# Miniprotein binders against p81326: the designs that were tried, part 27

Target 1, 226 residues: p81326
Amino acid sequence: MLHFGGFIMEINHISKILEKEREEYIRNKVEEYLKQGFSKDDAVNKANQSWRTYIGHRIQDVIYNLLKKFLKDSGLKVTTDKALNNRNLPEELDKVKRLIAINYGEYLFLPDADVIVYKVENNDIKIIAIISVKNSFRERRFETTYWKLKLKESPVTSHIKVFLATPDKDNEISYKCPNGKPKKMRIILEYELDGIYFLKEDFEETEKAKHFGKIVEDIIEISKKL

## First folded at step 12 (miniprotein)

Design Bh10
Fold by OpenDDE base, fold request of step 13:
Structure Bh10 (fold): chain B 226 residues (1-226), chain A 83 residues (1-83)
Amino acid sequence: as target 1 above (226 residues)
Amino acid sequence: SDAEKRAEQLIEFAEYLIRLAEEYLEEGRPKIAIEWLKLAVRFLQMALEKARKNNLDELAERIEKLIERAKELIERAEKIKES
């Protein structure tokens, strides 16, 4: 359906645009930290840390808005874990929050959920999918896998699909066995998750590892089965 | 129609990208703003092709106006970048 060959190419450009920002961002932040009295080495380190946080949020926001627009006409709604971190939630979002919560005995915690896709039918909420958006895997390499496994442990949440979306800038998970050497992270993520979606062209495609351009159709198909 | 819905989806996403570019302009970052605007134009062009193929003349005209607006924003951003 959205096999707009053009759509796939433009998704790849999103990642490229975000990368172009890095050099300017780092320079500006280094100058800022130098003015604050940090050493050159400290300023560079702080700038790099700031960049990782900034670009991570930026790609999450872009992907959230993309999914919001392209899922709307299918009767699907989207939200984020951040939107659920309020004391006074609308009834609909309060229900969403409860339906993704993981039980730890005395406590309930939310999984990391950059995008939450759900539908409302006859005033009942059904959670369709959780999407984790990661620019790189320098931190929290298996966190998404952990949340998927925890969601499987309850009949309330076991049906929720968990997807990973990434440009995989460092080629950490793009191929399973490059040069005959197994990539542990790719193999484990593909095994445990319901799908991995790449915002790039250069990756090993499998049943579970697809281009991000397919995620909208996959989510719509899942929603019809629930 | 399905074609009309898809064209509207592309338009709405392009409008988001334009707003994102405007935020970058407000932050004094015209270089990256221009890149987002160019991406918005490409999404609008995809919408335009879809509208034209399905004889949606009113929608096509609306999209063309949005493309023109985005191009004007690019020109303004380029002037800011050079100053």
Scores: ipSAE 0.830, ipTM 0.932, lowest interface PAE 0.6, mean pLDDT 93
Fold by OpenDDE base, fold request of step 13:
Parts: C-alpha cells; structure tokens; sequence
Structure Bh10 (fold): chain B 226 residues (1-226), chain A 83 residues (1-83)
C-alpha cells in the first residue's frame, strides 16, 4: 500500500490552485470584452465561458503530465485526442488512432479522449484506457458515458476502460443519494463507466468511485491483464 | 530500484510544475506562479524523504538542489509581486 497520503493531499491542491486564478482571469477578460464593445452583461457572460474553457484545458494538461510521468516506468505510454488530430502521424500514433476509432458506417470518429493510455508489445499496440477530465458538468453531462457505450459496441474497442477524472467543485456527482434524493448523474456515470476518480476529499467512495490518487495503480493492474 | 523510480517520477512531475510556474511568471502572474512552485517543492520533499529512507545520497543531493532552485524562484516571484 503506497502510503500516498501526502500524494493524495497534493492532488487535491491542484484544483484549488487553478481556482485561485479565476477572479483575476475574469476581471481581465471582462475588461478586454468591454474594450471590444460588448455590454457589461455580455462581457461577464463571455468571460465566464472563456474561464470554463481555459480552466478545463489547464486541468487536462496537468493530469496528462501527471499520468505521463507516473506511468512511464510501467512501460505505459500516453497521448491525447488532440495529438491524433494530425494528417502526418508517426506509425505508432496512427495505429493508436485506428484502434480507438468508432464506426458510424461510412465514417470513423474518435471518442473524446483527454488521455489515452496504451502499451506496445512486440510491435503490437494495446489500448488500455481512456480518461476524460472534467472540471465541471454544466455542459455535456453524459458525453463520457456515450463514448463508453459506443466503444463497448465493437469487439475491437470493447476492452478499453473509460474513466472520468474530476474535482467536482459543484458537488454534482460527489454523492449518490444526498438527503435521500438520488443524484441521477452520479448513479448513471458510476453504472456505465469503469471508474470515477475524484481530485477532492469530500465524496462518497465506492468500488468504482475513488480518489484520483488510485488511478495510476488501477491502470497498471489493468495493463497486466491485457 | 523501485524507490529510485518513484523518486524520479516525483522529480519529473515537480520539474513540469516549475516550468508551468515559469510560464505564469512570463505572463506577469507571480501570485499563481508562487502557488505552483510551492506545490513543486512539496513533491520534491516527498522525493527527498524517499531518497533518504533508501540511502540514495546522490539522488538526495540532486533533489535538495532542485528545492533550493524552486525556493529561489519563489523569492524572485514574490519580489515581482510586491513590485
């Protein structure tokens, strides 16, 4: 049992640090949009939307780099859907792209994949997991579930684990039945996904809902079975 | 060793956080840069503890130098913030 107590606590600080930037970011963006001729209300709304996009990318980048470093020595590689959106891919990444593609008849599309974990054995690529990183659930609440269900439909992709990582700052999915009232989103996400990993302390822990500090070990164990 | 690997993982992640902090400094955001640097120091301290417990003296020395560098960056960032 890696006494990751310290590691767990430091993971919780990641989201807290990112949220400290919000006030300054919003202020600066509001001023920028006002200078562009937007109304005060429009400027505030646009600034808040810009913040959601910005902070979402920042947390994705931090988690990507964390997983990249902590999975490296286990022979595991990581990439992103963005890295795969290129016309000229190295052979390895081209294979990864093909192995996560979802069939829609005449078209192939990639699932949303903030982090893709894979291994290379004897020149064969095995996709292990896709991790979706969500800072908040204000938009596209079941998007990750959709991709999990689509991946499950094909024998080529059905083995791929799909995880959600989130600080859940608004407590939308932290508890299943707070005050006896079922939280539909938590229940459905936990049921359909292979796991939910929280970058926070205050949540209802279950077999599938864990602290983010456990994700590295869980991925390594899955990789040994493939 | 497993201890060396884990220490190196922590070091590499801390180095990423230091680079992230430097980007914030370049953008004129020393307050947030300081927070990332403090987090980097905490990861390095975890690595240092692991190195010391396993008698990895050379690695411990390397980590101590990185901690010192991060602290110097914090001091510089604080001066910029007060400016």
Amino acid sequence: as target 1 above (226 residues)
Amino acid sequence: SDAEKRAEQLIEFAEYLIRLAEEYLEEGRPKIAIEWLKLAVRFLQMALEKARKNNLDELAERIEKLIERAKELIERAEKIKES
Scores: ipSAE 0.828, ipTM 0.931, lowest interface PAE 0.6, mean pLDDT 93
Fold by ESMFold2, look of step 12:
Structure Bh10 (fold): chain B 226 residues (1-226), chain A 83 residues (1-83)
Amino acid sequence: as target 1 above (226 residues)
Amino acid sequence: SDAEKRAEQLIEFAEYLIRLAEEYLEEGRPKIAIEWLKLAVRFLQMALEKARKNNLDELAERIEKLIERAKELIERAEKIKES
């Protein structure tokens, strides 16, 4: 459906551009923190922390806009966790929020879903997929699988596909058995999630682990079954 | 047509990338802005090839103008980088 050869190659440039930015970003932030009076060690730590937040948000924004543009003509709508947490929420988005909320007794929480894909049929909303965007797996390694398992516990949310999108710069989940030994994190994530989509060229492709450029076609095909 | 819809999707995403690059320029970061603009041009070229392949002359002309505008922005960003 898509022109995958060129489309996939160009999408993988996104993460390459972000990597080119890292050194300049860190250098500028270190200088900024030093001028604020922090020690060199503290400035470096703060700069790296700032980068992790910055690049995570940037990747999420790019993915959101990509999905919004490429899914629009298939009758699919896209929103974000940020949009769902706004104080003045349109009725449509309020319904989306309620349809993905997880019940914890007297509390309702949203899963950590960065991007949500849904469709509207006769004023009814059907959640198609939730995409979690992770730049690194240093912390919260299995957060996305936790939310998939919680969504699977209820018949009203069990149909929701949960995808992970990642550049996986440090090769934390890129291969199942990198040294002939099973990589626990990759194996568990692939087993529990509906798909892992890599924003890079170098990874072990499987039925569930794919180039990010394939996510648009996959979501469209899933939506036709729902 | 399907070809027109596909080309328009590529155009719309390229326009987002151009706006993103403009944000970097406003922040005084032309080196990164140029990289995003180059990517936008690549998506526009994909849209152009699809339009030409399907004899969509009016769409192809629109895309060619967008590519030229993006290249002009790259040229301006190069000047900012040098100063």
Scores: ipSAE 0.824, ipTM 0.931, lowest interface PAE 0.6, mean pLDDT 89
Fold by ESMFold2, look of step 14:
Structure Bh10 (fold): chain B 226 residues (1-226), chain A 83 residues (1-83)
Amino acid sequence: as target 1 above (226 residues)
Amino acid sequence: SDAEKRAEQLIEFAEYLIRLAEEYLEEGRPKIAIEWLKLAVRFLQMALEKARKNNLDELAERIEKLIERAKELIERAEKIKES
């Protein structure tokens, strides 16, 4: 009753399905790179890099479509960073872009905002939340927290909720360390962000760290307060 | 009604999953397509259960037809996998 029946279980299956295709994808890509003349070791390394890019894009697409379909009847709209980077931007999306952009002197650029949720009232746009989709925390582990801090600096953007969505397949932030101490990365992400939403079943749940299946209700509730 | 809106949301997402599976079939990847189709059927079954519980007979009939279509696509994908 709290979620669309078995909604949480079905959300967990999305990430499992995406993971199941890995072996086939890697095999096909290795063969492709071998035909291009790469060594076996180089082909494997490139195939693994290709997979990480592919799976990240696929997760983002699924999240976008899920949010778009489940938020529509609540008067909430969803867009993506890809849509906002088009040169011929519709007026509505141009306003969304301007409302989340950060000024750095000579440059104006967007925060790490893979998916953006907003509402339109009388041609006025209110940004509700941005969702950063991370499959891996290898190099830019805290980029999302940086953008939250920048958004908080302005009264125009300080209300925007910043969420992290992740399958966290390698358990980089899901559990405490073996010695029982919290992982530093998890502590910082959970403290600075408005929420972490896992696309898997098992992780240490807190008030800010939840199953991804709860994100729709959370966004709707936030939108009612704005 | 609220129940009808919730069922429609499940249907729309299931339709997205079906289209995703069709893309995999066109790429010659039936094993992955079957997994997405099975998930789509589960979302449609959730929508059907909600529609039946709330006596939304026309919606339930529509969902049943979508489930039948998705299951036919699974059968098609299984044949492609075996070929």
Scores: ipSAE 0.544, ipTM 0.838, lowest interface PAE 2.1, mean pLDDT 85
Fold by OpenDDE base, fold request of step 13:
Structure Bh10 (fold): chain B 226 residues (1-226), chain A 83 residues (1-83)
Amino acid sequence: as target 1 above (226 residues)
Amino acid sequence: SDAEKRAEQLIEFAEYLIRLAEEYLEEGRPKIAIEWLKLAVRFLQMALEKARKNNLDELAERIEKLIERAKELIERAEKIKES
C-alpha cells in the first residue's frame, strides 16, 4: 500500500509545479503579442488563452503518463482520443475507437477522452473508463457530462465509467455549497459523472468526489467487475 | 511482489518526470526543470522506502542511483539558472 498520504501529497505538487510557469509564460506571450502589433488588452487576453491551452495539454500529458504507469501491472492499457485520430490504426486501437464511438445516426463521433482505460482479454477489448482532464472549466462546464449521458444511451458504451480529473484551481467545483449557496456545476457534475477526482487537498470529499490518488485503485476495482 | 510492482511504478513515473525536466532544460527553463526533478526525487524516495521495507536490495540500489542522477541534474540546472 503506497503510504496513501505521501502519494496524495506528491500528486498535489503536479498542479502546483504547472502553475509556477504561469507568470513567466504570460509575460513572455504578452511581449510576443505586443511585438505583433496587438494592443495591451488584446495581448493579455491572447496570452491567457494561450496559457489555458498550454497548461491544459501539460496536465493531460502528466496524468496520462501517471495512469499509464500505475495501471500497467494490473493488465490495463491507456490511450487518448488524439491517438485514435489516425487513419492507420493498429487493430487494437481501431477496436478501442469503435468501442467508444457514439452514434448520431449517419455519423459516429468520439467523446472527448483525454485518457481511455481499457483491457484486453482473450483478444477482446473492454473499455473500462474515460477520464476527462480539466485544469479549468470556464464556459465548457458540462461537456464531460454530455459525453457521459451519450455513452449511457447505448448498451455498447453504457458500462464505460466517465471520470473528471481536475486541480480545480478556481474552486469552481471543490465544494457543493460554499457560503451556504449551492454550486450548480459541482452538484450536476457529481450527479451525472461516475466520479470527480481532485488534484488538490482543499475540497469537499464525497462518495463520488475523491482525491486523484484514489483513481488508480478505483479503476482497477472497476476493471475486475467487467 | 505487489511491493515490487508498486516500487517499479513509482520508478517509471519518476523517470518520466526526469525526461520531462530534461525537455524543460533543453528549452532553457531550468527553474521549472528543477521543480520536476525534485518531484521525481520524492517519488523515488517513496519507491526506495517500499523497496527497503520489503528487503528488495537490488531495487533499492537501482533507486538510489536514480536519485543520485536526478540530484546531479538539479545541480546542473541550478548552475544554468544562475548563469
Scores: ipSAE 0.831, ipTM 0.932, lowest interface PAE 0.6, mean pLDDT 93
Fold by OpenDDE base, look of step 12:
Structure Bh10 (fold): chain B 226 residues (1-226), chain A 83 residues (1-83)
Amino acid sequence: as target 1 above (226 residues)
Amino acid sequence: SDAEKRAEQLIEFAEYLIRLAEEYLEEGRPKIAIEWLKLAVRFLQMALEKARKNNLDELAERIEKLIERAKELIERAEKIKES
């Protein structure tokens, strides 16, 4: 057993370390935008938006690498939607891309898939899970839910588990009914998704809402049933 | 063994964090680099504990060397931060 406690604690530090960059990053970007001729207020707003994009990519990259390393010995492979956005893909990744595509009649589109977990058995690819990684829910609150519902509509993709991983820094979905008031977003996300995994300690744990430290084991278990 | 596999997973993730820290150092951001290096050391320490408990001496030695390397990088980063 990974001493679950130690591993959990270290996972919680990931988001904390990333947030330590914020002050310096904002300051530097504000200065940059001021030099470009923006007003102070515009510069601050643009810097904050830039930060949200930057930190989002950083946490996605860390989580991708974490899952890649910890799933490797289980015969599971990990990729990203970004890696699939190439004209010339290796055969394996081209198959992965096709197996997660959503049909819109004349068009096929990919779901937002920050992390894609799959296995290769006898040259057949099985998609196991898609993990959406979100640092905050200020924008596109139910985007992951939309993709889950779309994936369920096809027998080709209906088996794919969709998970959300988040530090939930603003406590938007950490609790279902804080102070007796239902948190609509938490309730809906938990209902529609296959799981929510938190990169922090302070949250309401349920069957579907777990600490991120459990995601590796859960994915491995799912992979054995496919 | 399962213990060996888990130790290797921790090592590989720690090595990724070290590389990440090196990127921050190259960008002139030693403060954040140090934080990532400290996290890497903690993962390596977990791996070391696992190796020692399972009498994986060769693996333990490898991990200790990686910890030392990470600590040296921390020291270097601290010097850069002070400069």
Scores: ipSAE 0.840, ipTM 0.935, lowest interface PAE 0.6, mean pLDDT 93

Design Bh10
Fold by ESMFold2, fold request of step 13:
Structure Bh10 (fold): chain B 226 residues (1-226), chain A 83 residues (1-83)
Amino acid sequence: as target 1 above (226 residues)
Amino acid sequence: SDAEKRAEQLIEFAEYLIRLAEEYLEEGRPKIAIEWLKLAVRFLQMALEKARKNNLDELAERIEKLIERAKELIERAEKIKES
């Protein structure tokens, strides 16, 4: 079994830094909402929702920048669903958007694809992987699996790898059978997705559940087959 | 060449982390900024190790300057934290 190198160890510090901010953030937001006249219970709920939005954007930005820096020398490009939703798309990004959009008759929707990895060969675009970034699983537990299943329905998108990246600080999916009981969410996510990448040290590692630091090598290897 | 590419990737990610920390400093949040700067230094030290092991002297000198700059930012952030 391989030694985890300095890269993997340092990547896991990202989630530790993010957690150090949480308590101060929540405290400040609760006070803000109390001053606005909300009850204590409502202020706490709103502060937690605010944190989830804030931390979700922060994790996504870090992952986007990591992948962009570490994949560029392998001929791989990286974009985000935010960039694809801009009103004035460059031709390249417009093609990326069309290649991942799901058709629902009169409507087209993008899958839950926070970060998208693709390559350009001979003016053709090939989508390699979609990474869904989740800080918690409270409200959108299986949306990533839904989008994986939809992508598998078309020959245009069936090759696209769908990964989940998460710090999973509350251990919602870190172990398959905690206390001897199967954790349904972990089992189903691991079964349906192409990989789960954890931004922390303490989780049950499997062939599909890995340290986040392994994602760069995995994406590069996948791209060689396409 | 491969070692140079890897070192450059580590540098570019560290530079992103430094910019992130500078945003926290601008917001008056030196405690969290210091944490991101320390992480950036760790990535720069990894890049320096690769540069030195592969005799990339100009790259190593550049990385050393980046580490010095990041440590200066940490010192400034420590002063802000204590004021």
Scores: ipSAE 0.807, ipTM 0.928, lowest interface PAE 0.7, mean pLDDT 88
Fold by ESMFold2, fold request of step 13:
Formats: C-alpha cells, sequence, structure tokens
Structure Bh10 (fold): chain B 226 residues (1-226), chain A 83 residues (1-83)
C-alpha cells in the first residue's frame, strides 16, 4: 500500500500548473482569432471556449494516466469513454462498454464516464468505478448524478461507484454552506454520488468530499469487496 | 518487494509527466514545460526516498539518473525560454 501524505500534496500542484497556463493560452488564442478577422469580443469568447475544451482534455489525460499507473499493481485496469467509442474495439473493451451502457428503448448510450476502472477475474469483467471529470459546472451541472441514478436502476450496474473529479477553481461546489447558505449543487452532488474528489487544497472535506489523491486507496478498497 | 512496486509507480507517473513536458517543449512553450518537469522531479524524489529507506540501491541509482535527466531538460527549457 502507498503512504499518500506527500502524494496528496504533490497532486494538488497539477491544478496550480494548469492555472499558470491559462493566461498565456488565452492571450495567444485571442491574437490568433484577431488575425483571422474576428472582433475583439468574439475573439475573447472563442479563446475562453477553446481554453475550456483544452483544459478539460488535459485534466482528463492526467487523471487517466495517474489512475492507470497507481492502480495496475492492484489488478485493476483503466480505460476511457474515448477508447470505448473506437470503431475497432478489442473484445475486453467491448465487454466493458456493454457492462456500463444504458438502454433507452432502441438506443444505447454510455454514461458520463470519462475514466472507467474495472478488473478481470477468471475471464469475467467487473466494473468498479466511473469517474466524471468536470473542470466547470456552467452547463450539465447534474449530469453525473443523472448517470448514477440510471446505473442504480439495474442490478447489473447498481454496484458501480460514480465519482466526480474536479479542480473546482471557481468554488462552485467547494463548500456546503458558504456564507451560511446551503449550496444546492454541492449538497445534491455529494448526496447522490459516491464521492467527489478535489484537485485543490481549499474545500470542505467530508466522508464523500476528499482530496483527489485519496481516490487510489478508495478504489482499491472498493475492489476488494467485489 | 512492496516498496519496489510503490517506487516504480511513482517513477512511471513521473515519466508520463516528463513526456507531457516534452510535448510543451515541442510546441514552443518552455515556461509551462518547466512546471511539469519540476513536478516530475518531485515524484522522482518521492520514489528515491522510498528506494533509499528500503535499501534498494540499484533502483535508487536508476532514479538518480532519471532526476539528472529531468534537470537537464529543465536547463534546456530555461535556455529556450530566454531565447
Amino acid sequence: as target 1 above (226 residues)
Amino acid sequence: SDAEKRAEQLIEFAEYLIRLAEEYLEEGRPKIAIEWLKLAVRFLQMALEKARKNNLDELAERIEKLIERAKELIERAEKIKES
């Protein structure tokens, strides 16, 4: 088992590095859009949209690689929703996809599952956890809770833990009652999900709201019970 | 051993961070690359501490070489940044 005190502290530097990149990225993108003939207002809006897409992919990639490296010696495998949407899907990943897919009549959709953790025992696949990575809660604020509720509707998927991972730089869900008022988004997300993991230092820690560095041990412990 | 597995996990993640930093260098963004390289060194230092505490001398030497290579990349990136 890993002793994670220093690990947690170092992981929180990831979000600090990402924030240092923001100013340079936005400045460069605005100049690019201005050169393309966009107005100043349009260039700024496009640059901010570009940043949100860019940073979302970067955070997801870092989380995927972290989990892949730190979970593999516990017999756990990690994949992504992008890998599961590949046309040439290996048999193992096809089974993973089938085990998390949700039926809507004639349509089959994957839940919001940026990163998926599973294990293989005796050629059987068991899905352990799904991690939704959210940089911002501007739109689709409760999408992750919707998918948790859908997974709970079937005995085949009801065991799957659904986690949210976020830097939450704008403090949208960092505290339950900021300024004495209940924060609806934090309260509902914490109630419905199996855990919220923050990629920063400053947030209200609870049994479900934790430092991201705790996720490795939590997933390992859950996997031992399945 | 268990300590060897723990150190190797830290090394593998640090190697990912180094590759990420190299992508930033290829994109002409040495300032951000340096930040990722510094984080990689921090993870390698954690791995080194675990290797030394458990008398894993060959592993410790490998980690020391990786740290020096990462620091050489930082030095190169600093020169690029100043150009």
Scores: ipSAE 0.830, ipTM 0.934, lowest interface PAE 0.6, mean pLDDT 89

